# VHH binders against UPF0159 protein Ta1429: the designs that were tried, part 3

Target 1, 206 residues: UPF0159 protein Ta1429, of Thermoplasma acidophilum (q9hib2r271to476)
Amino acid sequence: EKVRLIKYSNEREEMQKVLALLMYPFAEDASGIISRIKAMELSEASAILERIRDLRKNRRMKVGRPFEAVNYVFEVTTNYGAFRDLQRHRFLSIVRKPLTVSYGFDVPPIIAKMPDLSEEYAEAMKDAERVYRIIKERYGAWIAQYAVPFAYRYPVVFTTNLAEATYFIELRSTPQAHFDLRDIAIRMYNEIKSVHPSLAGIIKFV
Below, E stands for the ipSAE of ESMFold2; O stands for the ipSAE of ESMFold2 at other seeds; V2 stands for 0.75 times the mean of E and O plus 0.25 times the DockQ between their complexes.

## First folded at step 1 (VHH)

Design b12 (framework vhh_8pnl_2; at its last look DockQ between E and O 0.03; V2 from the best seeds 0.00; counts 0 for: pae O 20.6 > 2, unsure alone 60.5 < 65, grease 28.3 > 24.2, placed apart)
Fold by ESMFold2-Fast, scan of step 1:
Structure b12 (fold): chain B 206 residues (1-206), chain A 121 residues (1-121)
Amino acid sequence: as target 1 above (206 residues)
Amino acid sequence: QGQLVESGGGLVQPGGSLRLSCADAGFTFSNYAMAWYRQAPGKERELVARIYSGGETNYADFVKGRFTISRDNAKSTLYLQMNSLKPEDTAMYYCATEGDYVWGSYEFDSWGQGTRVTVSA
């Protein structure tokens, strides 16, 4: 699976946390806010989130800092080039495996549009897999990773928050984005929306 | 939050069908991942099916193709359509709202009291 959400908290508690942080600047007493938020009706909470969504006019308007309190851990299986670009989005990489041929490879879009080149590209990848297996048998996986073309996917565990995820998804779901990153952004959005449908509403420009 | 209440269990012949319902009268149901678990006498509870708030579903291998989980957010009701029932499906069936998800495991927010399914000739 290319994008897997491996850690998240339930939406009710995450919404209560965001709402408490949103209300904090406008009240004298933090303890009273916490009690009030726990008693808040879901319809009232959802209305506040919808208002915040409505106030964002474009993707350059950043999501407020309270949304940084909503945390996610993702396993992303992607090629080296896409991995390099993910690091620019303030995703904190926790751990990775050595580069490997076990998760398939990505064909660049320009090559994918040309059947003859696409077939030659796939055959070149299969040849690289043979070399990888020979080196792995003799020297192990950490040395064999140097034979793995940048097109091959490998899993990396990243941690992020809802504000950073919103920035990444809105930026990388555009037509101008690298195809692999666009695919990752859409999958990440769908994972978040599946588990946090109200909070996912803040991700407006997808 | 209100209590989860399961219904629809009963006695059925092998090959028969039942539809279980789980009603949530409290906090808006649509904000939770929901699951059906079952527990046979003397055994641990096991996951049968899960549905995320966005509608995506997961099924245990032993029910794939036979059971269908669905939700009606407007009615705050979770369903489990059980077809081609086998004696091995005999258990108490529980619905749950699932809390934190960590490394493939859910921490449960709320459980229902269960509804009994017996598959017997």
Scores: ipSAE 0.000, ipTM 0.223, lowest interface PAE 13.5, mean pLDDT 79
Fold by ESMFold2 at other seeds, look of step 2:
Structure b12 (fold): chain B 206 residues (1-206), chain A 121 residues (1-121)
Amino acid sequence: as target 1 above (206 residues)
Amino acid sequence: QGQLVESGGGLVQPGGSLRLSCADAGFTFSNYAMAWYRQAPGKERELVARIYSGGETNYADFVKGRFTISRDNAKSTLYLQMNSLKPEDTAMYYCATEGDYVWGSYEFDSWGQGTRVTVSA
């Protein structure tokens, strides 16, 4: 799958961490805040997060550092061009595999709309696959990766937090963003929402 | 990704010093290895110095302690302090972003336009 959320923690526990950090500047004792947060009903905690969401009037109003306490691990399989743009964001612990032909390739939308060019593009990708497989059999995968066009996909695993994920998703889900990054951003949003429906509410400008 | 802009080149006598700067206000340097390259007339472009995002440095053998690479991530600026300059250092100097994960025959590194350093004999 193009975007997989492979590690996350229980939402209630994550909400409690965020609320404790949000309330800390107004507290005499950190332990007292933790006790109060643990006693709080889930509906009450959710209401506080919705108020914070409401205070954000545009995507340039960042969600705040307490949301950096919510961590995620994603695996994203995308072409190298999109990966290069993805790595410009401040994600943590990025791990990638060598380039290969095993994950297929992407066709840019403008090429996909032109049948003759789309056929020529697909033939070029098939030629590259053939060359890659020949080189790999004779000289190994390390050397063969230089025959892989950037349109081929490869998986990358990275860690991020809710604050950085919110920034990325809101920036790259706009119509001005490249199609590949928009798709990744929307899929990341949906993955977060599926496991953390209350916290995902902070991602307002999707 | 913005355009990297080098400055600080010029004409200098042997033994002199220059400080090169490279800036791109729209680019966050903290996530990338940065490097200086040079290209003398009739020669291939060669690495001069590299600084990793964590601050570790790597120098070409010909530098031999004469140059110092540094970065100011708060100002998104890369520097090359060049001391004890020799006529052999005459070249066009380029700054570049580099990552172990950037590949291909396409120019996937970001490069500046270069600044000329001339060391007259």
Scores: ipSAE 0.000, ipTM 0.085, lowest interface PAE 19.9, mean pLDDT 80
Fold by ESMFold2, look of step 2:
Structure b12 (fold): chain B 206 residues (1-206), chain A 121 residues (1-121)
Amino acid sequence: as target 1 above (206 residues)
Amino acid sequence: QGQLVESGGGLVQPGGSLRLSCADAGFTFSNYAMAWYRQAPGKERELVARIYSGGETNYADFVKGRFTISRDNAKSTLYLQMNSLKPEDTAMYYCATEGDYVWGSYEFDSWGQGTRVTVSA
């Protein structure tokens, strides 16, 4: 799997946190807001979120800070180029493994269209895999990673929140984004939508 | 799509100064090493200066003592102060990110379009 959403919370609870934070500036006290939000039906909460979505007229109008309260943990398996671009974004933490050959490699589309070059490229990748496995057997994985070309994939785990995920997804899902980043952005959107269908509505410009 | 925006290039006299800037509004610089590279016509791209996420700096021998790299993480801006410029410094200058805490010797950069620096003979 290229993108996995590995940790998230119950959507109703997450929606309650967001709505409480959105309403706090207009309330006499916090306990009153909490009571109102706890009593709210899912359909009513969803309608409020849809109204907030409608107020965003373009992707430069960011979602508000209350959406930082919704947290996710993702695992993304991709090549180093895409990972470098991922780490440019405001994620709460990023955890990586050393490079390995276990997850396969990417072939750039321009190379894939040229049969003789594609064969040479694949043979070079297989040669690197062979060297990696020999070195790993004798000297361990840390030393062996020096034999891994950057086209190989490896997993990274990072945490984010819905506000930052919205920014990333809307930025990177455009046709002009690098193909790997666009694919990751769309997959992250689909993962969020799958577990948080109401909250995913705030991600408007995909 | 690249997020880095370079500015501050131009034409200067030998011995003159320029300050290059690089901004990335969508990226928190404090998480990554940043660098300036240059490429003269017909030459390979070469490192000019690097600043690591912790603030340590590294300079190429040809520019050591004349250039100063710095960063302002609050403004997400990278700077290169270039003093005592020489005709040999004429090149396209690129701002780049480096993932130095992750890989070391097998890193890729993400670059802007570059800013031209020309030092007249």
Scores: ipSAE 0.000, ipTM 0.083, lowest interface PAE 19.8, mean pLDDT 79
ESMFold2 (binder alone), look of step 2: mean pLDDT 75; pTM 0.751
ESMFold2, look of step 4: ipSAE 0.000; ipTM 0.094
ESMFold2 (binder alone), look of step 4: mean pLDDT 74; pTM 0.747
ESMFold2 at other seeds, look of step 4: ipSAE 0.000; ipTM 0.080

Design b13 (framework vhh_8pnl_2)
Fold by ESMFold2-Fast, scan of step 1:
Structure b13 (fold): chain B 206 residues (1-206), chain A 124 residues (1-124)
Amino acid sequence: as target 1 above (206 residues)
Amino acid sequence: QGQLVESGGGLVQPGGSLRLSCADAGFTLDYYAMAWYRQAPGKERELVARITSSGSTNYADFVKGRFTISRDNAKSTLYLQMNSLKPEDTAMYYCAAVDYGDWEPLTEYEYDYWGQGTRVTVSA
């Protein structure tokens, strides 16, 4: 599977936004908070986020609402079966294409371990691709999508906020999760960490 | 989750039979792939049997020839006929469903709906 972070904002600006929202309920003056946050060094802001991380004892303790203000746009390419499970999470927007054979397919792990079955599986996929091409030529891509096996990869673009991403990553990175979703969760975490190393610290149970 | 309700469990002697049922609580199961899973004390949950929306079935090796999975779409009910029961079949039995049409889930984590389970005890 493929996981790409295609849009995000500057980390310092996102941290300033989160910290301002975190401080707001406890302050007498919003303008004073903004001034203080703008002057704050990145290391000081990171230390505050580390303290917040320490307060969460397990995955069931929610990340605070201020973290909903940090947004990410991802493109994920995975088989349709895994995609159906992915879409159960509360992502703001999912933009889809018709199912297609253009991105290849995934061989189930149990079948991949057996060379004879793996060859039969690949041949069945080739047969499905022939049917897909015939239907697509006669009736177009939107009708042809119904001939595409769930094993074929499906690209989707979705938006998520840091609180939702934390919930998804912590839930789906567990050893008991489906392999495809666990891989997606870990890749999403690594993408966020690569651009927002301080904010990624909130995703504690990976 | 109040979406699927299992019934038919109980205490039975070795060699006996039980029929488990799973009914939906407010949605049609006609197009769903469905399965029976079980979990014995101190063990992980394991697949017992699967049935697709088209009626194709798969069974775990340890129940082949003894258990039969079936569905009645008109009644939105899934069944598991359990024959020649063994003490090793003692477990909580769970019904699971996912809107997969003609394809079967690869793992238990792909199922969208689960029941609370029904207890099966095989003991003299």
Scores: ipSAE 0.000, ipTM 0.098, lowest interface PAE 18.7, mean pLDDT 79

Design b2 (framework vhh_8pnl_2)
Fold by ESMFold2-Fast, scan of step 1:
Structure b2 (fold): chain B 206 residues (1-206), chain A 120 residues (1-120)
Amino acid sequence: as target 1 above (206 residues)
Amino acid sequence: QGQLVESGGGLVQPGGSLRLSCADAGSIFSIYAMAWYRQAPGKERELVARITSGGSTNYADFVKGRFTISRDNAKSTLYLQMNSLKPEDTAMYYCAADLYEGSYWEYDYWGQGTRVTVSA
């Protein structure tokens, strides 16, 4: 599918880590802070996160560096152009497959609204798939990838952290954002929210 | 990567029970609503039960109180516990993944089905 969360840690432990890092500059030792955080009720920890959320007046006010300690590994399946935009958000690509025709392609909305252009676009994609198949049979997938148009989707595994995910989601979930990235941003938000509902609260401007 | 595989179907007598499973090694289950559909020969597919990513369930009237849908996100597996089976429950049962409404890239994943026969 388009966005899959393939690695994350236990929410309570991630919350404890963030709170410890938030408190560390004001404490003499990390051990004492961690012990106090471990004893904290989940409701108390959530209240602190809500206070931090409330301090942000708009998306330009970044969440603090402690939120960089909460890490996620996503598999994102999208077109090549969208991947370049994701990389601008400090998403570190761990591994990718060769470009492929196996996951379909995206038709730009302007073209999709015009039936004759949409049909011509689909025919061009069909021709590219034929060339791809021939090259793949003879030379393998890594050589065949050079025949794949930018419109085709392929999966890439990315790592990100909660601070960068917050920035990306808030920037790209707006109604004016390009539809490719808006959908990815909303799906990433929902993935994080499903496993980390308390931490997802820091993502304020969705 | 993303194909659903059903299992657990079989032959049971009226009043019996079966547990169906739907698995995918590359699972999308954490954000998808998952559903069980069924199709008897010569009829259209009909919704049996649906479960949201958060665990909220919805059942067709004809299975309420008899069937239970559940999910295990850690194992990327969807289940349907079927109790008090009736001959009318005889059908191919299909697993489906429903995307969040309003996505530009909406598409549904369907498994290949598992057969349930309720017969004396």
Scores: ipSAE 0.000, ipTM 0.079, lowest interface PAE 22.1, mean pLDDT 77

Design b3 (framework vhh_8pnl_2)
Fold by ESMFold2-Fast, scan of step 1:
Structure b3 (fold): chain B 206 residues (1-206), chain A 120 residues (1-120)
Amino acid sequence: as target 1 above (206 residues)
Amino acid sequence: QGQLVESGGGLVQPGGSLRLSCADAGFTFSSYDMAWYRQAPGKERELVARIGTAGDTNYADFVKGRFTISRDNAKSTLYLQMNSLKPEDTAMYYCARGEYDFWSGPIDYWGQGTRVTVSA
């Protein structure tokens, strides 16, 4: 799967945590916040989150620090070129395997629309796979990875929080974003929305 | 906490339908939010659909338009109508009853679960 949500927590507990943190600067002490949150109905909590969503007029208005408390672990399978761009986001803690030919490759959209070029591109990839196989057999996977073209996919595991996910998704889901990153951003949004439909509402500009 | 009993799971082919039921033996069903969760191999339990005391509903995106949650307070029973089933829907499905508690979240009681397998 291109994007998989591996780890997340219970939505209601995450909502209560975010709301407690949002109330903290305006309360006399933490015990009062806990009592208030325990008395709060889910519909009231959802209404507060929707109000916060409404207050954000554009993607430059960042979500608050309380949303950093909601954490996600993703596995993304993408080509090395897209991964290089992902690595420039400082919020990602990234773990990867050696580059490999086992997960297929992506054909750039302009080339994919031209059957003759698409065929030549695929043949070049198969030639690279043969070189990869020879090097891997003689020198191992870590040396062979240097023969893998940037078009080949591989899985990467990374951790993010809801505030950073909001920033990434809103930035990379725009029409001007690199196609691979836009696709990843939209899939991450859909994964978050599937498990946390109320909290996903804070991701407004998708 | 075995007060919730799920039923209706089974083996179906892709595109098929199932209706899950959850019977609450307690006398306070109408006072609680009710939800269906599922757990597929390799994943945490995830919310599928929720229904509030006023009948307001909330669905995970991956089932929206295909699944319908409903409740019958007179029978103390929660339902999940599942249409257009996909292999990805294969999971144990759990009924949950929730209270508004800061530490407990929406999951106050869990049922035993009912298995749904979507396979040709």
Scores: ipSAE 0.000, ipTM 0.075, lowest interface PAE 22.9, mean pLDDT 78

Design b4 (framework vhh_8pnl_2)
Fold by ESMFold2-Fast, scan of step 1:
Structure b4 (fold): chain B 206 residues (1-206), chain A 120 residues (1-120)
Amino acid sequence: as target 1 above (206 residues)
Amino acid sequence: QGQLVESGGGLVQPGGSLRLSCADAGFTFSDYAMAWYRQAPGKERELVARITSGDYTNYADFVKGRFTISRDNAKSTLYLQMNSLKPEDTAMYYCAKDEWGYSYGLFDYWGQGTRVTVSA
């Protein structure tokens, strides 16, 4: 599995946007809030976000709607089975390629523990690749994709926001989560933290 | 990829009515645009009706005023109410989900279809 953050905005600007949205319901004039927030030092903004983090007692307490305004575009390369689980988290798919055999495949853990069965599984995958290539040559990739077993990996581009990412990461980074999605969740957290260290602080239960 | 299960097809007389259902076993039904397509023997697949997650609907000209598409997000079910059926409506009807989003308008067939025959 591979996770890559391919699009994000400047952290200071995103923090200012979140803070403006947090303050807006309590003010009669947006211009005063905007001026205050643009003048705010990064350290002051970070302190406010840390306070918001501290107010969340558990993962069931959702991060507020203002955090939906912080957007990320991820490319995730994973098998079709894991992809179906990932789709349950309401990530907007921007671009999906036809299923393919070009990115390898994953052997289910129970099968991987049985050497004879693992070898038979790999042989079945190679047979499927042969069929795939014949169909692709004659009818193209869009028809050939239906010969691709669920074990094969393919890249998908998703858009998400910080609130949705927080929910996904906190839910899927737990020890009870399926290993494939747990790995994706942890990698997404690390990618967000690398570009937005202050905003990533609201992801508390990882 | 069989998450969608179509039902409600059958044999009906001209002028009759049928209600098709499509049950989505997935957890994200409410997030996607849904559509009904049909394919008559020896013909290419064609769009019948489409409904967005926000309930905006579009219909093919040949069914306007006769068919109504609707969805029940609580039941994860898509419906097609078919009234004033004509022999020309005879086809396999397929439920489709748009997982690609608006920019591509691509729908995937996830079900086996349900057969509608309008004949004496």
Scores: ipSAE 0.000, ipTM 0.074, lowest interface PAE 21.6, mean pLDDT 77

Design b5 (framework vhh_8pnl_2)
Fold by ESMFold2-Fast, scan of step 1:
Structure b5 (fold): chain B 206 residues (1-206), chain A 121 residues (1-121)
Amino acid sequence: as target 1 above (206 residues)
Amino acid sequence: QGQLVESGGGLVQPGGSLRLSCADAGSTFSSYDMAWYRQAPGKERELVARISSGGDTNYADFVKGRFTISRDNAKSTLYLQMNSLKPEDTAMYYCAAEIYYDSSGYDLDYWGQGTRVTVSA
């Protein structure tokens, strides 16, 4: 499975936004908080986030709603089952591409274990690809998608926020999760960490 | 259904070691994620260790540092090396192949018949 972070914002600006929202309920003057945070060094902001991380003793202690303000757009290419499970986590699918044969297909493991059925399955997929190519050439990809069997993998673009990503990653990186979702969770964590190393520290139970 | 055959269970004293094996006759063994589960009398079945097709491993906290999961794709065999065994490890141990089909779910996993591990003097 391929997991790619498509859109994110500058980490310093996101940290300042989260800190302002975290401090807001305890302030008598919002403008004073904003001025103070804008003047803050990155190392000071990172230290505050580390302290917040330390206060979470387990997954039941949520990161808090201010972290919903940090948004990410991901592209994930996976099979239908994993896609459905991502949707159960309330990740909003922003846009989809037409179904295609370009990303390969999965042979159900029970069929893959039976050589005769596996061969028939693969032949059926080849036949579907031939029909797909004919329709695509004449009528375009959006009409050709109706010839694509459910076995084929497809890319989907969805949006999430840091609080939801933390919940998903901490839940689905556990040994109890299916490896498809666990792999997606670990890859999402690594993508977030690569662009937002300080904010990724909030994802504690990975 | 696939045939998973567990072996290696037995009676051992506290502090002893056992190595469990799980053999799968299928040519697609290398593409499956594999796991060991256990069920003690009167308890629900619980995950012990998991290994992906790519070799990544996960362990339950209660066996971390004592058990090691590994696989040999050429032999289509999954292993669980159990060291420093405790009476609390007494259970039936089950091998599972994780199956991804139209719907996600552990309900589609292949399960073996299990092998019994008893840790007592």
Scores: ipSAE 0.000, ipTM 0.108, lowest interface PAE 17.6, mean pLDDT 77

Design b6 (framework vhh_8pnl_2)
Fold by ESMFold2-Fast, scan of step 1:
Structure b6 (fold): chain B 206 residues (1-206), chain A 118 residues (1-118)
Amino acid sequence: as target 1 above (206 residues)
Amino acid sequence: QGQLVESGGGLVQPGGSLRLSCADAGFTFDDYAMAWYRQAPGKERELVARIYSDDSTNYADFVKGRFTISRDNAKSTLYLQMNSLKPEDTAMYYCTAGLEYEDYFQHWGQGTRVTVSA
């Protein structure tokens, strides 16, 4: 699977946290706000988030810092080029494995359109896999990774928050985005929506 | 917490201009939406203009093309430039600070009076 959501918190508790932070600047202290928010019905909290969604007219209207408090851990399996683009979005890499041939490789679309070139590309990948297997058997995976071409996919575990995920998803789900990142952005949105349907509503421009 | 203080109101003839200011005395500006509302005698408060943290703006239909909202975050000051003033613009003007998406958390200032008359 290209994108897997590994860790998230209970939606009710995350909504309470966001709403408390949204109210904090306009109160004498946090204790009364926290008590009110904890007593708030789920439907009332969802209605507030829906209003926030409705008030955002374009991608430039940012979600706001309170939404940085909602955290997600994702495993993303992608090629090295897409990985480099992800790191520009301040996705914090928690853990990485050595580069490997176990997750397949991506053929660039322009090459995929050319049958002869596509076949030569696949043969080059098979050659790299043979070298990889020889080195791995003799010297282990950490040395063998140097034989792995950038086209091969590998899993990386990232942490992000709802505000950064919103920015990434809205920017990279457009038709103009690199095709690998667009696919990742849409899958990430669907993962968030499956566990946090109310909070996912803030991600408007998908 | 803090207080917003409006200024710049006055008496002006139709077709004239005024610039209103809203200064922060201890309230954080940077990530808040800021807005100007007005209230004419015998009427409810109505939104005039809003500016968001990214400097995008929203205007009431009745002021589009005539009023411009802006802010200087370094000075913690919100402005409303009012051009081509009409008698119908006569009102008490209020600035607010609120969350980017939710006006019910706003803080209201004491207001500044604008009178457009011969």
Scores: ipSAE 0.000, ipTM 0.101, lowest interface PAE 20.4, mean pLDDT 78

Design b7 (framework vhh_8pnl_2)
Fold by ESMFold2-Fast, scan of step 1:
Structure b7 (fold): chain B 206 residues (1-206), chain A 122 residues (1-122)
Amino acid sequence: as target 1 above (206 residues)
Amino acid sequence: QGQLVESGGGLVQPGGSLRLSCADAGRTFSDYAMAWYRQAPGKERELVARITSGGYTNYADFVKGRFTISRDNAKSTLYLQMNSLKPEDTAMYYCAAGYEGDYLWEDEYDYWGQGTRVTVSA
């Protein structure tokens, strides 16, 4: 499984938290906000989130800091290059396994469309796997990991929030985005939508 | 602070040649991978050719033998020599520069031009 959502909170409670933070600057006191939100029907809360979605005209308009309060923990199995880009999006890596050849490798679509280059790529990966196995047998996984090409996949656990996830998904789900990251972005969107269908609505440009 | 600027596009007949140039007034890209992409009407953007900081080149199959990518690090300029142009080469051509990966697919292009139009028709 390339993308798995392993930790998240109850959607109703997360929605109440986001709405309280959104209302706070415009209210006399916090206790009044809490009472109003607890009395709010789920359909009313969802309607407010949909109105916020509608106010965003393009992906350059950020969703705002209240959405940073909604947190997710993902496990992603991807190549090292894609992982480096995930780290640049300020996703906090919690744990990873040593680099390995056991999870396969990625062939970019452009290379797959070029028969000679595709064949050369596959042979280079086979050669790297042979070197990896020799080093691993003699010196262990600690040293062998440095022989793993960046194209090989490995699992990483990281945490993010809904605001950062929205930015990442909207940026990387476009047809022109890096191929590996586009697939990850769409899968992350689907995972969030499956557990938080109302909150996922804020991710507009996907 | 500058931006990438493409030039050299135009209208040519099938079989003709064009030389595209890409320069940035505010940056040097000697340590960057550089590439030419194109986007035809109604199609997604696709890689045409890539050159590393060390001068290693990669080409899409549909331009091999016809196009040549080169760079002049002293002038911070990227070139694409296009020969034997076909109607299928009609597109907006974009210059890109960015992080150089160990493999073509690991490059990350952060700097893009606005494009230069190439039209191949009789």
Scores: ipSAE 0.000, ipTM 0.085, lowest interface PAE 20.9, mean pLDDT 78

Design b8 (framework vhh_8pnl_2)
Fold by ESMFold2-Fast, scan of step 1:
Structure b8 (fold): chain B 206 residues (1-206), chain A 123 residues (1-123)
Amino acid sequence: as target 1 above (206 residues)
Amino acid sequence: QGQLVESGGGLVQPGGSLRLSCADAGFTVSDNYMAWYRQAPGKERELVARIYSGGDTNYADFVKGRFTISRDNAKSTLYLQMNSLKPEDTAMYYCARETYYDILTGYDAFDIWGQGTRVTVSA
């Protein structure tokens, strides 16, 4: 699986947290805010989030800082080239991991359509895997990673929050985005939506 | 958190066979490194076999040619087929799944473990 959501919190609790933070600047009594939010029906909380969604006219209008309080842990399995692009998004906290040959590789579409070139590509990957395993056995994974071609997939665990996820998904889900990142962005959106359908509503431009 | 549940252990005569199963509750087995480890009384846990997401396998020297690791992605189940069992194979067998990198050791880590299933090879 290319994108997997491996940790998230209960949606009602996350919604209560976001709403409390949204209400705090308006100088209401903190105890009154907490009491009201704990008594709030899920449908009422969802209606407030829908109003916030409606206020955003385009993706340049960022969601507020309270949405940074909603956290997710994802595992993404993709090729190194796509990970270089993900690492450019410094909002992702990435657990450091060496490159590996254990998760297969992606054949570029242009090469996949040419039988002779596809066969040569696969043989080059097989040769690289042999070298990788020899180096890994003798010197460990951190040295062996330098033998891994950029075509190979590997899993990376990273954390993000709902505000950062909204920015990434809206930016990278456009038709103009590179296909690897667009696919990841759409899958990430679907994972969030499946566990947090009300909170996912703030991700408007997808 | 998800739990791994091993089954299929038991008592068998030398030269016999057993098939161990590991069910992954709440997660997909197909997209992860999975491994079988064993631990005999008074010994450290040792790697028996591992399978990578891409389908590659690796075996400890003491089981090569006798044990086979495989998975059924539709059932989210990992298997260990054990043939030509020896008394030295007597141990508690554990399955494990990697979910993230262990930054302290600098190597791939198997961080979700099951409770184990007991294998006894005895005349």
Scores: ipSAE 0.000, ipTM 0.089, lowest interface PAE 20.0, mean pLDDT 76

